# Ledger of designs, part 306: VHH binders against o26223

Target 1, 191 residues: o26223
Amino acid sequence: MKLLWTSQHIKVTVHIDGKVSKMDVLEAIKTRRSIRKYQDREVPEELIDKILDAAMCGPSAVDERPWHFIVVRNREMLEKIPEVHPYGAMVKDAPVAIIVCCDSSLEKIPGFWVQDCSIASQNILLAAHSLGLGAVWTGVYPLEDRVEGIRRLFSIPEHVIPFSVIPLGYPAENPGTRDLFDPDRIHLEKW
Below, E stands for the ipSAE of ESMFold2; O stands for the ipSAE of OpenDDE; V2 stands for 0.75 times the mean of E and O plus 0.25 times the DockQ between their complexes.

## First folded at step 19 (VHH)

Design YC40 (framework vhh_7nfr_2; at its last look DockQ between E and O 0.88; V2 from the best seeds 0.00; counts 0 for: pae E 6.1 > 2)
Fold by ESMFold2, look of step 19:
Structure YC40 (fold): chain B 191 residues (1-191), chain A 124 residues (1-124)
Amino acid sequence: as target 1 above (191 residues)
Amino acid sequence: QVQLQESGGGLVQPGGSLRLSCAASGFTFWQKWMSWVRQAPGEGREWVSGISYSGGWTDYADSVKGRFTIARDNVKNTLYLLMDSLKSDDTAVYYCAKHKYSAFPEKQDEFDYWGQGTQVTVSS
């Protein structure tokens, strides 16, 4: 995949069929919403590949890159996720879900994998949004019952830790944008 | 604290039916997987059936498949076991058990709370 860089700012740029498709990075971050309703429409493998490529571009502690991704399209499996994940009801209605995992054998600094996989998960959300898809991050780690439930459902080995489940698809809802800026959260020089 | 109270056991002839209930309190019932586990006199505990938090995913021990049905009512915080075609081998104390994990058990110690049990006796 070819990347386009400009001197003015960094853009998330994806070349599709020879056309440059652009969304300003700040626009993507500000307009991304959790989407929990999806059209009955397949997501092409090419888009999933682009999303996972973006996921792997995130920084990681000492470049450890501990992430692995399970792509789930099988209807039976998607329908079972809500039964091991109490707040994952929308997953059964998604055409596809991505499970972000940590392979603990790749850790170079113990415990930083949580930040690493969080970065990869957020990149999935932003990339999906930029491609016209909607997604939502459903939490698995650190909830032990969810971690073990997902691990057993997908035969994930003990040294691999499921972190998040991200259903995605073409959106069937528009929750609108939010204005969440809170200046009281900003501290200059000290607390 | 967590409280599980079984009821509905009794004496029944082979081929008969029973409906067991388990009233749950002291935890968020709808967010937990539940099971029925039984213990015959002088034997270890045998997992009978388990159910996911919404009831959309159930599983059964081979010994009871096709004869028993697990169900739950998350409004009433109650777990059920509908037992049909009972056999003498089904004679046991039946326990309601709360899962540690949102998964069917692979080991005997994957339950964190148990009820006092209800006796089922199939006499023949």
Scores: ipSAE 0.110, ipTM 0.600, lowest interface PAE 6.1, mean pLDDT 89
Fold by OpenDDE, look of step 19:
Structure YC40 (fold): chain B 191 residues (1-191), chain A 124 residues (1-124)
Amino acid sequence: as target 1 above (191 residues)
Amino acid sequence: QVQLQESGGGLVQPGGSLRLSCAASGFTFWQKWMSWVRQAPGEGREWVSGISYSGGWTDYADSVKGRFTIARDNVKNTLYLLMDSLKSDDTAVYYCAKHKYSAFPEKQDEFDYWGQGTQVTVSS
C-alpha cells in the first residue's frame, strides 16, 4: 500500500479536553512524556502519515537519510514484539507501532546513522505528542539480542539495522510534566 | 559472572520421567531467551528446546516434541525441562544455554554461556 503522502502543512491540532489546540515546538518538547498505556482506539492513517513526514524532516549526516520505517498494525505481530524485546511489553497494547531502521547501504559516513535514526525517532515522539497521541521509544540497537530478534521477526535484510520500536496510541495515562533543567550540566566557554 | 548450573539428571528406565533444572545467576534472567542442548556420547551437540522471555514462545526439536516441556520461573531465575516418555536415545549430557539473541537458534554458536551439564541415562 503506497501511502500517498500529500505534503500538506502539518497543522498540529492537539485535542486537550475536547478542544483542538495548536501546540508550539517548545511546548511539545517540554511536555512530551513516554506513554505506555493506550486507549482501545485506532490511530487514523492520516496521523501516521504526518508522523512519518515529521520523522523524515530531521537532519542527517551529509543528507544521507538512511532511515526506513515499518508500520505495524497487525495484532499478531504487535503481540509478538514483547517476546523479542524485553521492555516492549506495552507494544502489545498499542494499536500501531513504528519500527525505525537504518539501511546501511545508504550510509555515507560510518557511524552517523545512529544519530540520524535517533533524530527520526525523536521527531516521531514529538509529532505524536503534538497530535494528541502517546508514544515511547523502546531501544533496539545496539543490543544484538534485540536487533536480531526484531530482524528475524520482521524478516529484515542483513544490511538493514532495526534501531527502535515506537508504539503509538491515544494515551490512557497522564504522567504529568517534569522539569529536567539542570544548570550543572551547562558549561560556559570551557569545562 | 554468568553462571548456569544444571541439576536433576540421573538414571531412569525407558518410559520414565525426569525434571531438569538450571539455576541462573550473574545476568538478568528474564531478559534472555534460554535453551536446553544435549550431547550424547560420541555425538555432537543437539539443540533440544528453547523458550522466550516470558515463555510465550517455546520450540522443540522433532526428536523430543510431544514428550518434553520447557518452562521457566523468572522469579526464581530457573529454567526447567520436563522429560516424559524417555527413550534410550535420550541418553546424553543436558546443558542449559543462554541465548545471544532474542530468537531460536539456527546454529550452536548462537549461545554465549553454557552450564556444566547434567547426565541423563535412560536404560533398562
Scores: ipSAE 0.515, ipTM 0.797, lowest interface PAE 1.0, mean pLDDT 90
ESMFold2 (binder alone), look of step 19: mean pLDDT 80; pTM 0.812

Design YC41 (framework vhh_7nfr_2; at its last fold request DockQ between E and O 0.64; V2 from the best seeds 0.00; counts 0 for: pae E 3.5 > 2)
Fold by OpenDDE, fold request of step 20:
Structure YC41 (fold): chain B 191 residues (1-191), chain A 124 residues (1-124)
Amino acid sequence: as target 1 above (191 residues)
Amino acid sequence: QVQLQESGGGLVQPGGSLRLSCAASGFTFWEKWMSWVRQAPGEGREWVSGISYSGGWTDYADSVKGRFTIARDNVKNTLYLLMDSLKSDDTAVYYCAKHKYSAFPETFSEFDYWGQGTQVTVSS
């Protein structure tokens, strides 16, 4: 009686449920930090697409949606950005940067483009964080030296206004969380 | 108030050297690009050299390329122009100028502040 040991290969189907752990929006907001150190790792295009999608989901004044985005991956250009942005040193270390711009020709109500592009920029930061990336908002507008510096560096048309430069990458630092709640900034009914 | 004060000018022989300095105050010096501009008697202004805020980028007019060196000390809030192999044609008042933009200037309107200038005279 030859006991045929049928080796039942239990195919452990490791369902790599790539459950992208859906970070709660409040969690994303509360735990987001400016990240200025990045791993030597490329950011997949898919993630950039998701980030840009998020960037375009914010409200805008009368739905003007004036934003444009320059995605910069070229190493030479990334290395040049710090020369035209005095606080952009970390950009050279990032695998990618997004430059948020406003097309002034799309502006319907004067001045609201700043809010629109701010919302877009913040959504970039939050989306990046929710996807496991680090980012930092380096302000360009309204400082003319930076605006024109970035404009010339990237040959941006005059009617398009550089607003922010946001380097992105897998974080190589963990600044920790901060409690930024300040009840003294809350006024009830009157100042 | 923004102040730029040039120094180091003087009389030199052809082939001589000078070092100009520009002391800056009243603004965050290291955040701004700087240039040297000169004006010879009876002539228009001529851009001489520019430097990025970090000093990583420099540029020169063809007339001074290879002879002049622009530098800066952001700790001392000072801009420098090292001038070697001076020629008679280098005779001018030399001005330090603060950039409006983080770029090499295309026009003189891209400077928002100027020093009083320092006289450089190259004469045998």
Scores: ipSAE 0.882, ipTM 0.945, lowest interface PAE 0.5, mean pLDDT 93
Fold by ESMFold2, look of step 19:
Structure YC41 (fold): chain B 191 residues (1-191), chain A 124 residues (1-124)
Amino acid sequence: as target 1 above (191 residues)
Amino acid sequence: QVQLQESGGGLVQPGGSLRLSCAASGFTFWEKWMSWVRQAPGEGREWVSGISYSGGWTDYADSVKGRFTIARDNVKNTLYLLMDSLKSDDTAVYYCAKHKYSAFPETFSEFDYWGQGTQVTVSS
């Protein structure tokens, strides 16, 4: 370089094969917080595609991959979710929500779909955070009143189980980072 | 444990009005959808109206649309049915019913608790 400059700590976002990496994975895990307040700002389809790609990268029991995703942007539908989910009030204010579902016909080993869909749901949260979005997991399964309410609202067939509703958008709050490490939860060799 | 207690029924002339109330206890009322169901003499049960937990989503049977209004007070744990322009076909026992699911019912088995009912009689 012809210009003289001082050596600095420089973090450069590198554009490789259309991907932009903005956050280390350990940083994303440590700093992710549930976000329930969102800016009045659209979330581009490209970001939703990246989030769902990440969701589908999760491991699953015997590679069964039982998940399906419903992307909800329609204002009327987003406003109806709180009417079938008593603790989903923030969904009405989100620009988009993702419903994580299990297709039980894809299940290869009974009962592991809950772990599978939990992994996909957590990947959605982490991917959203790494892209500058905020999200929160609102529980549907195993609460049968919510499961049936969401199923009927979105015309989800009987063999498909809505697992979670994840509203997301650009955050309008900052709850701050927590230190949750608890060494008393770690057991060496035995309980 | 769950109790649903209807009141406000009575004898009324055609074209009259009544307001039914249902006092609820033994469950978290504001988390549950509620309905009114009626049964006329010699008839099966008829779903009349339903309401979401917040009151933001309501629906009515075709036979009562435009004449009846369902409402709820989540502070007082009370469900209401305002009945206007009553006619002889509205004569029935009216029941308050608690939904199992956060959805309008497809069958009567989707109500897990019922009140004792209140008689409404519309007579010339």
Scores: ipSAE 0.383, ipTM 0.748, lowest interface PAE 3.3, mean pLDDT 90
ESMFold2 (binder alone), look of step 19: mean pLDDT 82; pTM 0.832
OpenDDE, look of step 19: ipSAE 0.852; ipTM 0.930
ESMFold2, fold request of step 20: ipSAE 0.273, 0.348, 0.300; ipTM 0.682, 0.740, 0.708
ESMFold2 (binder alone), fold request of step 20: mean pLDDT 82, 82, 82; pTM 0.833, 0.834, 0.835
OpenDDE, fold request of step 20: ipSAE 0.881, 0.879; ipTM 0.945, 0.944

Design YC42 (framework vhh_7nfr_2; at its last look DockQ between E and O 0.01; V2 from the best seeds 0.00; counts 0 for: pae E 13.6 > 2, placed apart)
Fold by ESMFold2, look of step 19:
Structure YC42 (fold): chain B 191 residues (1-191), chain A 124 residues (1-124)
Amino acid sequence: as target 1 above (191 residues)
Amino acid sequence: QVQLQESGGGLVQPGGSLRLSCAASGFTFWEKWMSWVRQAPGEGREWVSGISYSGGWTDYADSVKGRFTIARDNVKNTLYLLMDSLKSDDTAVYYCAKHKYSAFPETQKEFDYWGQGTQVTVSS
């Protein structure tokens, strides 16, 4: 049967094991909660790659895509973040954090980078959740103290603006589900 | 309005000790990095020591390392400088300084407020 067989390495394919939870997008949006307690377990690089791929799938103003990401795994650096970013106290306990930044030299329409980086940040949260991880968005911009503190800690140049710090890891808490739908917030045709 | 009030200075002999205090008001103290800065007569300002929000990061100028200890009490909104083994070269007005940003101190442009200062004189 199998005789004179030859094969070339033509394609590289990435597969996801069926052991990872399959989650409907509406379920992911409705069940995602801020997670601030993490297991003492490393997050594989493969999962970080998938999360950052999702981050970059977001729309941006005039397709400017101004975002850059700093992946922080170094224990000393993670422990220093709360000293310049007090709302990021849980970062010291996370196995990894992602800093979402804007490179202002990529900005094509003034001021929309905030929306662009917000979209990327939310995509990080949803992707992490769908992969069985927990995360929380900790705000940096527009708080001048926090922006400059993070910039100096990570040697971020003046034209690059740190927007958010997102610690993530396998969750060690479950805050539960919320029902937040409020029909009084919906206005038909006019205010 | 931001206000910083230093106290605890005085005249001491070489080898003596002093404890400086700085009462802070008009801002959220526990969110800000704080420093001590000193100025000797006829000289520019010299950074002495800095401390992070929680006190987890502290650093000292080489001239005072091992002799001075910076501390803070975030409940009382007070910054401290414990000075031991004082030398004549430590004679200066000492200022409590609020960092403009939550970054590591490198220049005076990083400070947006400081107090009136407290005189420390080390002499016979």
Scores: ipSAE 0.006, ipTM 0.198, lowest interface PAE 13.6, mean pLDDT 84
Fold by OpenDDE, look of step 19:
Structure YC42 (fold): chain B 191 residues (1-191), chain A 124 residues (1-124)
Amino acid sequence: as target 1 above (191 residues)
Amino acid sequence: QVQLQESGGGLVQPGGSLRLSCAASGFTFWEKWMSWVRQAPGEGREWVSGISYSGGWTDYADSVKGRFTIARDNVKNTLYLLMDSLKSDDTAVYYCAKHKYSAFPETQKEFDYWGQGTQVTVSS
């Protein structure tokens, strides 16, 4: 009898001031904002565990799962990232950053790794938000200078492609809510 | 309060099979990696098997690889160990262990809670 692993839907419990709040998926998606200011507060390892778990739960082409993650907490390294990533200035202020990478040797179908790593990156953002953290997606790929800069800085092998840098921390800003629904982007049956 | 309760142990002949269960409570079960650890008489604790949050990752000690299968039911908050082709050397108290953290290699072997254990005896 193959014990069917029933995947329970991850109810993300956000600890706000010691209270565990549950955020549903739609709430997480709709209320997520890019956060670029962070508190001077460490992110617990357990939260990073949960975020990385979520990052690995996304679909990938032919289940290739090409993603790797570099967790950066070293202050010196965080401060160096903006030197090679000009739009990553906020990284120096974050207590931690996750670098999403693709191991090209794991790719089964050419080109789909971009989608795979995008999904992983988005899941990191959603998970972070659901856990009471703020994060922002700073794109690395496909800009060659950024890719090479991050590669050199973190001694990333040639077959591994840095895709995104995601600083995260407890938010020190509240950008508010936004409504991005646009019915003009919806087409029924045909264009 | 975190509670782990093992069951399913017993006396079995060499080559036999057992299924251990661990009922977990007092924490969000799916948020933690779980492991089985065993201790034979006069020996130290030996890690047996580990499983990630949803079971996407599993690992085994070399001594049990190919014979034991770890699984979990996150709906039932239960950890399982299927033990096939049991040997006399498998005789031990088997403990369910909760990982403190999971993703980082440095902390992956840290356990913060243990069950009372269940006795497995393999003897002719």
Scores: ipSAE 0.015, ipTM 0.359, lowest interface PAE 7.4, mean pLDDT 89
ESMFold2 (binder alone), look of step 19: mean pLDDT 81; pTM 0.825

Design YC43 (framework vhh_7nfr_2; at its last look DockQ between E and O 0.62; V2 from the best seeds 0.00; counts 0 for: pae E 15.2 > 2)
Fold by OpenDDE, look of step 19:
Structure YC43 (fold): chain B 191 residues (1-191), chain A 124 residues (1-124)
Amino acid sequence: as target 1 above (191 residues)
Amino acid sequence: QVQLQESGGGLVQPGGSLRLSCAASGFTFWEKWMSWVRQAPGEGREWVSGISYSGGWTDYADSVKGRFTIARDNVKNTLYLLMDSLKSDDTAVYYCAKHKYSAFPETQREFDYWGQGTQVTVSS
């Protein structure tokens, strides 16, 4: 399976129901779901690299790109994350997790790092889905309890802020798709 | 409003056992680490035991290790402390404490809410 990553178009071949299918960006966005159950199957490093590449392609304020990523495969550490993240129970069942962090020393404009890291996190989810993986965004920031828990667990320095924990794996569930379009949330020209 | 209410204290002989309970309300109980802290007369507060969200992690002060067991029921919003082989030096007011942050044993513990405490007296 030649995953042709061209710099401008992520064409991902996904195995759906035993068939290799290409998923475009709109399809990825519309069909993505949070996946919290994973197969007992390792995720190749190549896929993680592609996901991280995608994570770093999002825009950031003044191109500050404040994000750092901790890739966690160690089983002991994965099993400890639920102890410091109350909604991270599924992490212990995932073969890998990505922790998205902000290096505050890279911030150029105060406060925009949250948007930057959000974009990075979403790109992780979309890329994962496009590659046939399941993932879920478990929020860390801005809840101080979780921030400090993750910080201490991974010895993250004070100037670096853990933002999200994203477990990844081959999906062991299929929640189906949702139509979330709501015209009542659209305002023309004015509120 | 956060409320923590301890119960189960009393007078017991050395070598005896007690079970303390802490009823929690006003917050999502299972989202917080919990601890027991005690204060003996004329002494400062001493951390006794702590427990993580699901109970996957527990820790104990050296003074109570092997004798006390911390547990929680997240359905009942209740924290427990099983105290076995009680000693006279275990005499104290025992407080239920809510953690401000998640903290493993190697880190400092900070609490943002406390109960009123329950008196435990170990005496012959």
Scores: ipSAE 0.138, ipTM 0.612, lowest interface PAE 2.4, mean pLDDT 89
Fold by ESMFold2, look of step 19:
Structure YC43 (fold): chain B 191 residues (1-191), chain A 124 residues (1-124)
Amino acid sequence: as target 1 above (191 residues)
Amino acid sequence: QVQLQESGGGLVQPGGSLRLSCAASGFTFWEKWMSWVRQAPGEGREWVSGISYSGGWTDYADSVKGRFTIARDNVKNTLYLLMDSLKSDDTAVYYCAKHKYSAFPETQREFDYWGQGTQVTVSS
């Protein structure tokens, strides 16, 4: 059964059955690693759709949902990203990248869009991992040079802020599991 | 403070070669686009060549294409200009320049810091 919620110009379809996950959520969080080497294998559009659906499931400040996403598959454009994003060298080798952006006109609480877009970015990483893909978050905001470089490269308007660039693909490396739990970071009741 | 120090200039005969160096300090060199700019006697400053922070994009003024090569070493924080087949029109003070913006040398030649310059003289 589908429940159709409509507005004047947009129809919203609510999925009756959730997408099947192969991995427990805690396992996904604990085993996700930054992947910077990718197989020469295309990522199906269907998987990108699932990843972006997951990205939009994140909470946001007062439900402002300020995020927009640019999906980049064009080789020429992917090869240009390192020229304005020096730590994005692996992007040229990825079959696809997702640029997470904030539309500041959607902001309802000033400054919380950074948290909102961080949540969306992390959901992209986790969803990609659960689908057998590898990804890495490369930072754009708040570095002014990177923000302006990406904005110019992709014709992003002034009121839209590029936040992160996330290359992704089938992994060609396995960095292994890490044990990062540190009880000294836990404070009971007070600092 | 941002500092740019050029070296490697000198007197050379037509057809000769020189390598200019620019030592950079006071900023994160490998995150910035860089250019060489020159000023001939009695003239304004003329852009010569530019390079992206990774070195993936380079561009040259038409007057030097095929003769000059821009390069950078991001470990040593040094910008280079390899000049071959020098001619009298290349006589100028050459400046290392830091780009104001971090994008597209083909559309942006705005600089916020300059070195002290190094003299290149091409004479019979």
Scores: ipSAE 0.000, ipTM 0.169, lowest interface PAE 15.2, mean pLDDT 85
ESMFold2 (binder alone), look of step 19: mean pLDDT 81; pTM 0.831

Design YC44 (framework vhh_7nfr_2; at its last look DockQ between E and O 0.90; V2 from the best seeds 0.00; counts 0 for: pae E 3.8 > 2)
Fold by OpenDDE, look of step 19:
Structure YC44 (fold): chain B 191 residues (1-191), chain A 124 residues (1-124)
Amino acid sequence: as target 1 above (191 residues)
Amino acid sequence: QVQLQESGGGLVQPGGSLRLSCAASGFTFWEKWMSWVRQAPGEGREWVSGISYSGGWTDYADSVKGRFTIARDNVKNTLYLLMDSLKSDDTAVYYCAKHKYSAFPDKFDEFDYWGQGTQVTVSS
């Protein structure tokens, strides 16, 4: 019995100009760009739910799944984030931001939580893009000044580490696509 | 190397005004919160005022609130303290301090760099 790996092409329906388009995973990966300008348009909760669902589907070390997510829609809080994140200026213009955090108490193997939360963060970006939203990864960890700033701002407990801040919104810019393939970075069998 | 250099201190009469400056170098100035701290003779260090990256957040000690104004020029990499209505009890060495974190400090150990200080003397 040949297990036909039905490549469930997760066709994500993107609403572009009122039309739902489907984007395959490779297209999402290749065409994703950091978006830092957003329309004055609210993001439906349904889309955030889908994004968070995707965020939790990534692998983690020994399936530790240490991630937590703070969804921020409060305008006052969004406007405060740039004051504790020097590269978070665009957050104030976004209708929503997701803060990815690690609960250290859930960590099974030391240090792998960074990879786990990175995967979650990337999945957020890809999912957002697939759904017709723009997003950008603004790094918090491992910079202590940002970590502590976000921690205090959102009253995050000591055992929880803020990892990234990801503003989301309908794009108000189109940076275009990039070809980032570099064969010089590929080594066969040995370095 | 991180450098903070204070200037603008001096002798002033009660009710007078001074403007302190702190020239910053050796780090990306606009990425850091900054504060002024002062130390009077025989006294401990006292936090005076703090400012966020863009100046969106400022805070003051109760002792100077309404009289002092903290500001920054991120193009010039300079921190300022405008001191009005100076009192004799404002006499101290004033230090520019770089924050370790993007938050107002609860303790002095949350500053990772200090200037050499500038003397402010308020006397009749």
Scores: ipSAE 0.712, ipTM 0.866, lowest interface PAE 0.7, mean pLDDT 91
Fold by ESMFold2, look of step 19:
Structure YC44 (fold): chain B 191 residues (1-191), chain A 124 residues (1-124)
Amino acid sequence: as target 1 above (191 residues)
Amino acid sequence: QVQLQESGGGLVQPGGSLRLSCAASGFTFWEKWMSWVRQAPGEGREWVSGISYSGGWTDYADSVKGRFTIARDNVKNTLYLLMDSLKSDDTAVYYCAKHKYSAFPDKFDEFDYWGQGTQVTVSS
């Protein structure tokens, strides 16, 4: 075909403390894996700042931006998380964890905060990956026992809902890339 | 369908020891926090001790701290209370209770299931 409309693909390039990241955004999405083993190595505060900046770039329902983040580095607190969160065992071995929360007083449309905080959580995972870190999303909401356990452990007020706990650190494992594309999940025009 | 069955109570002299057991069924025991609660004759209920799902985090009422030890066996689905240095004030019916939340309780409505209790009598 001679009348082909072509477009240029733009790779996102950012400067990080004098280093240029070269990871394509689609590559980051396709290669990110849940990482549950971490090096005993500090994660610089500057990287956490960049990750949280990325978390807040997500869209939200009616721009409500209901998210809040608790950054946990205290060893005693990290070791207690698995005791209130049965599927968060790897958190005790992480140098840092981020708790994604919803402040319900910021909701403009009830219930959409789950999507909003899910977007923020995924952005944390992608940003961490692009910075050479590994992370995993461990689910808290909607499981009432975990929600209340995390709330009491961190003195989170009643109107704030802990959504996820995301431990992160320099990875100590490499689970490899997966090919997950499944065309049977794609429906054209209707179901 | 949730069932909690306490055992191991009895009559003991002051300074003696007992081990209480609570057999649990009808739920995923290793995913739940558990407590012991007691009720002395003519008194309200008193929280005695609680334990996280793995056993890594425990707490005790001031009245029993240092004398009682809570433990669990997640293979046998059993909760334990090891009671040492018993005294007359420990006389009560002891209940096994399943937590609603993964937290030490503020109120008794934070337990969603209770056993029928086992009597502990410490007599001089």
Scores: ipSAE 0.326, ipTM 0.719, lowest interface PAE 3.8, mean pLDDT 90
ESMFold2 (binder alone), look of step 19: mean pLDDT 80; pTM 0.822

